# Designs tried in a protein design chat: VH-VL binders against RNA-free ribonuclease P. Part 6

Target 1, 238 residues: RNA-free ribonuclease P, of Hyperthermus butylicus (a2bn08)
Amino acid sequence: MAEARLQRLLRVYVLDTSALTDTRLRSLLGSGSLDEAVRRFAELIASVRIAYGVEVYMPPTVYEEARRFLLSNGVTVQSFEALAAWITIKPPTRHEIRIPASIVRDYVEEVRARLARGLRVAEEHVRRAFEAGGLYAAETASREARREKLGAIIRGLRERYREATRHGMLDSVEDLDAVLLALEVRGVLVSNDEGVRRFAEALGVISIDPPKFISVLQGLLRHSKTGGVAREEAHSTS

## First folded at step 17 (VH-VL; from w1 with light chain G28E)

Design y3
Fold by OpenDDE, fold request of step 22:
Structure y3 (fold): chain C 238 residues (1-238), chain A 120 residues (1-120), chain B 107 residues (1-107)
Amino acid sequence: as target 1 above (238 residues)
Amino acid sequence: QVQLVESGGTLVQPGGSLRLSCAASGFTFSRYWMTWVRQAPGKGLEWVANINQDGDEKYYVDSVRGRFTISRDNAKNSLFLQMNSLRPEDTAVYFCARGLPEYDYYFDYWGQGTLVTVSS
Amino acid sequence: QSVLTQPPSVSVAPGKTARITCGGNKIEYYSVHWYQQKPGQAPILVVYDDYDRPSGIPERFSGSNSGNTATLTISRVEAGDEADYYCQVWDSSSDHVFGGGTKVTVL
């Protein structure tokens, strides 16, 4: 409750890519399409900016990534621009931002551990490939069967390797920029990536997921409507 | 012949400590990953911890992390599991199992296990 | 986190074929290993790396892994095959994961 109250008091938000690409956005905004969701999101941000002075920021790197993603997934340029119009694009001042050495150390340790896990995934698939090579030997298996089996092994390797090395951690400079920007502007980071949020937390940056963000914004608007009605009623009775 | 013999299992009270040992023979112990796997009475198998050849890599199931410590003495061909802050849910037969030289993907040899009972 | 699902029991007549399934999301992306455990005994590896068989394990034991299901097949089942069978995988996030086990009863 205290945390929620604190979040409601904050008027500055920084979005990472996941904040705009979250699959739940459609449901949250009551839209049938991603394009419509983006438009509704734009309207929401516009409304809270006008009513409460809420500022929404995004690093240029996140902006480009989000743009690429959204346009590739059926969002029109017009809808995207409508959203972008209400977002302040700002790079973090990287050369001035300081990160505690302890955080860097911990991150390096995590990366090392993840790389080790990735190696194990790769080794496992070498074993699998070796075994499959015996079972699907040219003398006993068709070319198609061998190709299919190898393909399956490679797909598995890719997916599991990615999971081992990237899942649940800060794994992109775009996300880092979002965290750094949030730190710089003393804003709330909006992200659905647990790794990003953990990193942010380590730096003392408050983070919320996209659903919570939407809820907060919608809540602000609901409160303003009730206050306005009360004011109108007060004026009508005077 | 590869042999793994567990020992140290006994009755302990909740919050107590116990050290399990596994004596290995019939193979070059120092070349293999080693693991502990436990089985609660009437339940399935649960991996507990593993350790690499040199002991510089150790991994634990979440439920025992911070309470259990896996270690080994290659000179004595022995694997150990120090169990602290024991809980009733830790009650199980604890198996020592041999992994692989490359990594601990599976366990090709198992001991007969030693029973740890945590009860008031 | 990998979850492996096994049927709790499988009944088979002597001489027939028993199939024990291990279900998991995208389990085909994992190397699956199988263990046999008789009451009061240590587990025994019977299949590893999806298909391979340790020395000393009869060829009646075979493994397959495709889609979301790995299968241990025991052909020409004997009374001595009555046991619990466990599938196992290694996962980078969960380390070693076992299935719940399947009791094979020879009728």
Scores: ipSAE 0.740, ipTM 0.911, lowest interface PAE 0.6, mean pLDDT 93
Fold by ESMFold2, fold request of step 22:
Structure y3 (fold): chain C 238 residues (1-238), chain A 120 residues (1-120), chain B 107 residues (1-107)
Amino acid sequence: as target 1 above (238 residues)
Amino acid sequence: QVQLVESGGTLVQPGGSLRLSCAASGFTFSRYWMTWVRQAPGKGLEWVANINQDGDEKYYVDSVRGRFTISRDNAKNSLFLQMNSLRPEDTAVYFCARGLPEYDYYFDYWGQGTLVTVSS
Amino acid sequence: QSVLTQPPSVSVAPGKTARITCGGNKIEYYSVHWYQQKPGQAPILVVYDDYDRPSGIPERFSGSNSGNTATLTISRVEAGDEADYYCQVWDSSSDHVFGGGTKVTVL
């Protein structure tokens, strides 16, 4: 039903790992530390759940990834558990989820193209290393100069390889699980990863970035506290 | 002596079709990536399409994808460009160029080009 | 690497040195190739892999690539060097990218 779908999209969210690790989280929640930001995030989620029935989901694969990151970066177990208490941890029902064959076919072709481009970057850098070796004859350049040149070539290879193969692509099972769960529960995916969001949107899953997610939830609570009377009075005064 | 000779460039109406050919000689054609590069009158060079040895890898500049098809016949040492749904901005001299066996990173031999004009 | 920037023209006196630049973000990570094109003719490869010359290209043609700029240098310029010059790279996203070309005028 159209109305049921609309209500779930307005009140059901699925987080990927970036929703908890986005570097903007601290400032958006007015926090001086990541631990404080996590506590305020937990309070925000709890408040909108209680006031409006907003549901927040996370796959177990994303949960474990986010937990590892946050605890390693100064978030206390207490703060993380306070957040997790308001998040529904649920694996996508992968065996029952249907994905159009054309989307799977397009994904396979994209992976193939990226692998081919990565190989070409590698071949180009083999040529560049061979040419640099000719310019740096053993009698001409110091050992330290040759090491520095090789290091520069390898850095270029790594950057060009990342650009060719992994930038902007869905390439992890954690990201896939978040998309599949959002599809299953007909929720909005929260992610800052362009490849993840593009894949989700191809499946008809609406996605927003973490700053927008925080802004939407904070707006819901401000509307409840400030009331329509205050807004109407300001509007009519103008 | 490596030689590349393009042919088939003519005046064509917008929306029309045209097939360009490039005859190769003086090298083992089947071992090389081959490429089309075009140049609009008074403008610079623009890569159009390339093709690998067996014809199963083909790449196109975005502006021609879906309209142009590159192909080759290794038995006849020939490269082709089938151009459909032609637009005025496709007006250019089209050059056939040879790449390397591993990929066409650069183009060491070029033909003299064939002029395609797309106009009413 | 979607755009390579070249100056539209360079004027140089005979016997002097012409320097033609090709600008691109982190172009030092790319192998840069250079082509000469005389009016009404096909391009010819004059430098590849930043600084190598095909057989038959004079030693006065040389190339370099550092930072965000690759440069084609033509020493002891002759009237016969008057031509358009294009730089080119291969990029994983844009495929083959040519610069806009530089007309070298020998006065």
Scores: ipSAE 0.492, ipTM 0.807, lowest interface PAE 2.1, mean pLDDT 88
Fold by OpenDDE, last read:
Structure y3 (fold): chain C 238 residues (1-238), chain A 120 residues (1-120), chain B 107 residues (1-107)
Amino acid sequence: as target 1 above (238 residues)
Amino acid sequence: QVQLVESGGTLVQPGGSLRLSCAASGFTFSRYWMTWVRQAPGKGLEWVANINQDGDEKYYVDSVRGRFTISRDNAKNSLFLQMNSLRPEDTAVYFCARGLPEYDYYFDYWGQGTLVTVSS
Amino acid sequence: QSVLTQPPSVSVAPGKTARITCGGNKIEYYSVHWYQQKPGQAPILVVYDDYDRPSGIPERFSGSNSGNTATLTISRVEAGDEADYYCQVWDSSSDHVFGGGTKVTVL
């Protein structure tokens, strides 16, 4: 039973959006373009599916996000469809999945802390805006100069606020769906987001980053060519 | 005149504990964020911890979290740093510094510091 | 995490202008503060909020912040300006972050 479970864990993967948008994928797959990388990725997934029965899943929410991203970044519909053909789109059964209260509590605490930091970022920018208003007074500064300065302050606020409140944690329903799906199918989560991976780990979900995922799949194929049973283990990064 | 005077720095063995104090005067202590900043010998400045006016918000540098506790007594115009499980890398001059009334974006007044040496 | 990069040292002749840089990714999005520290002494705030100067600090000290670089400028440098200078920002992820410090030597 334990061995069967382990084998299953090595054969089932769930991708979040970052798994497909990782900038390292091009180099890992030996591609000159993102479009080519996607095609090669499709071929890789197809090969391991056929050879070893590897299953790759993606929630619909992640699928839509990835689709939007890839197509907007030069990936052709044909290439995307080639990839999608080998990915099982499945929503997690949200109403049946249970999350321990302790995990929810910890998450709430983290969110609260992040919100507090965000508020401080906002307060700082209010102060900066106030000070800038004095420096860029209407009597001494052109309207254009004032607009430019204010624009810069606002851009800074947006970026720093986002950094304070979202980066490094589970911050989207798409990512949550990926984690939940991984939990449900007892698969390995593929993610480049440390916050997502930490959340997954708390739930007992094994996670790997996209480069490791590619390495694992390529390793499987190398072993198959040599006639050996390819048992490459996906390791959770501590 | 604003004054901050640190005390309590001594030689202590690794694993030991020490409590630093900062006596504040010349301003309404209870209105200001307060902070500890340390400087290892021959090294730069490193923020350690800060505390808001009421003491209900405390923040720490990662390397001291769980070991150090910042606190204050507004009635006594005093800031404290309880340091437990001290390590050699904690050896530094520890400065008490005043933040701002609403938030401590910078530090406008500093004490002269107190030397903490952690060595066997 | 915000990393602030300062040159280790700056040499300047008396009467000339010293410029101490503080590099950081999009540092213009931060308020940069500067401290002077002489050997065996406590740091002294010399510039805050990029360009503001505390009372008692000579107008020879000025600050700017643009792009990825904040700069402390000391005009008409005097022997007494020889010290270590630190830039500092507040960041939501790291709280208070100091640069590595710059030793200003007056030749």
Scores: ipSAE 0.307, ipTM 0.728, lowest interface PAE 1.5, mean pLDDT 91
Fold by OpenDDE, look of step 19:
Structure y3 (fold): chain C 238 residues (1-238), chain A 120 residues (1-120), chain B 107 residues (1-107)
Amino acid sequence: as target 1 above (238 residues)
Amino acid sequence: QVQLVESGGTLVQPGGSLRLSCAASGFTFSRYWMTWVRQAPGKGLEWVANINQDGDEKYYVDSVRGRFTISRDNAKNSLFLQMNSLRPEDTAVYFCARGLPEYDYYFDYWGQGTLVTVSS
Amino acid sequence: QSVLTQPPSVSVAPGKTARITCGGNKIEYYSVHWYQQKPGQAPILVVYDDYDRPSGIPERFSGSNSGNTATLTISRVEAGDEADYYCQVWDSSSDHVFGGGTKVTVL
């Protein structure tokens, strides 16, 4: 009986950090806490690994980032280790992976544009600070008022600057490693970051978001249960 | 006195092309960002495009990207907007506006505008 | 994309105060600028950088920006203040964004 080997595309996945930190995972896994979600996730991965030979990969850089995040957000070491036991930690072979020059060029152009936008954001906030300084002079404004205004300006600068320079762009080496690993192992990248997914797409790497990933895994298990019942019924009628 | 005078607005058929001009006077034109803003009849203001002092930075609203080209001639104190593949939704009064020397965060001087009508 | 929301219209009696609001998510993080436009005329900058006034603009025009709302205040409103008013910000993703405009009617 030719064990219908799940097509490779459905068997190999690479997770970025967002795959483990997506807030929607709690609801999808029916968990009340992040710790419980991680444990359920571990069980899910274990089940599909055993049943279908699904392979889940993570670069070391992503692993460390995810570990730090999860442990800092109430996930126990035991729960995390339970998950990690079913994930293959593998660095991409960076020195062997080729990236088309066109992709690099496009990336450089995007970086340049974003840097320019960031600078403009900074300039705007310098101007705002300068003007505010006139209105909130030490002679006329309370220390508290000055502090509050300055704080607001700084918060605005940080948020807008981040949005200008990083949002929607591949902006970390961890994410890059995830994409490269996916490329190398011919796997599906799991990410909720649009910038990462766009970069992956440019390289011909298929990506899905974490909810879709969970749905796919759950679907696999549901199908296996129904197929087993059909086989038992077929044997009982023969 | 700062003056901006737009010209070139006419009736054009859909798919047609038109070039708008803005003549600037009363200030050092080459030191300022310049901008085009349009206003459809009975509607609000919409930013279209801007250009920096040297013309090496150009930005466009998404709806006109690939169809419109902003340019300037500092020697002639002139701003231009080349509009290709015009659509009915491009019908508007087009204003030339002066930005700032640093950047066009806001527009301190505006022309009277020139009407572009795109109709079959 | 930053969306700026203005009320379509504001009515005010002569000598009273008109307030025109410009709503936006975290608009306090932006520099808000205001323009006056009378029918058939070009817009005129009346407030820039939240609260600063260009030369020649009366002190009756003032601006504020806090939280999710910027406000243009016109004190001692005159018949000549009847116009459309637009708020505007610069955003790194959307470039220049205008509000929908507010028609101020002096009763």
Scores: ipSAE 0.518, ipTM 0.810, lowest interface PAE 0.8, mean pLDDT 92

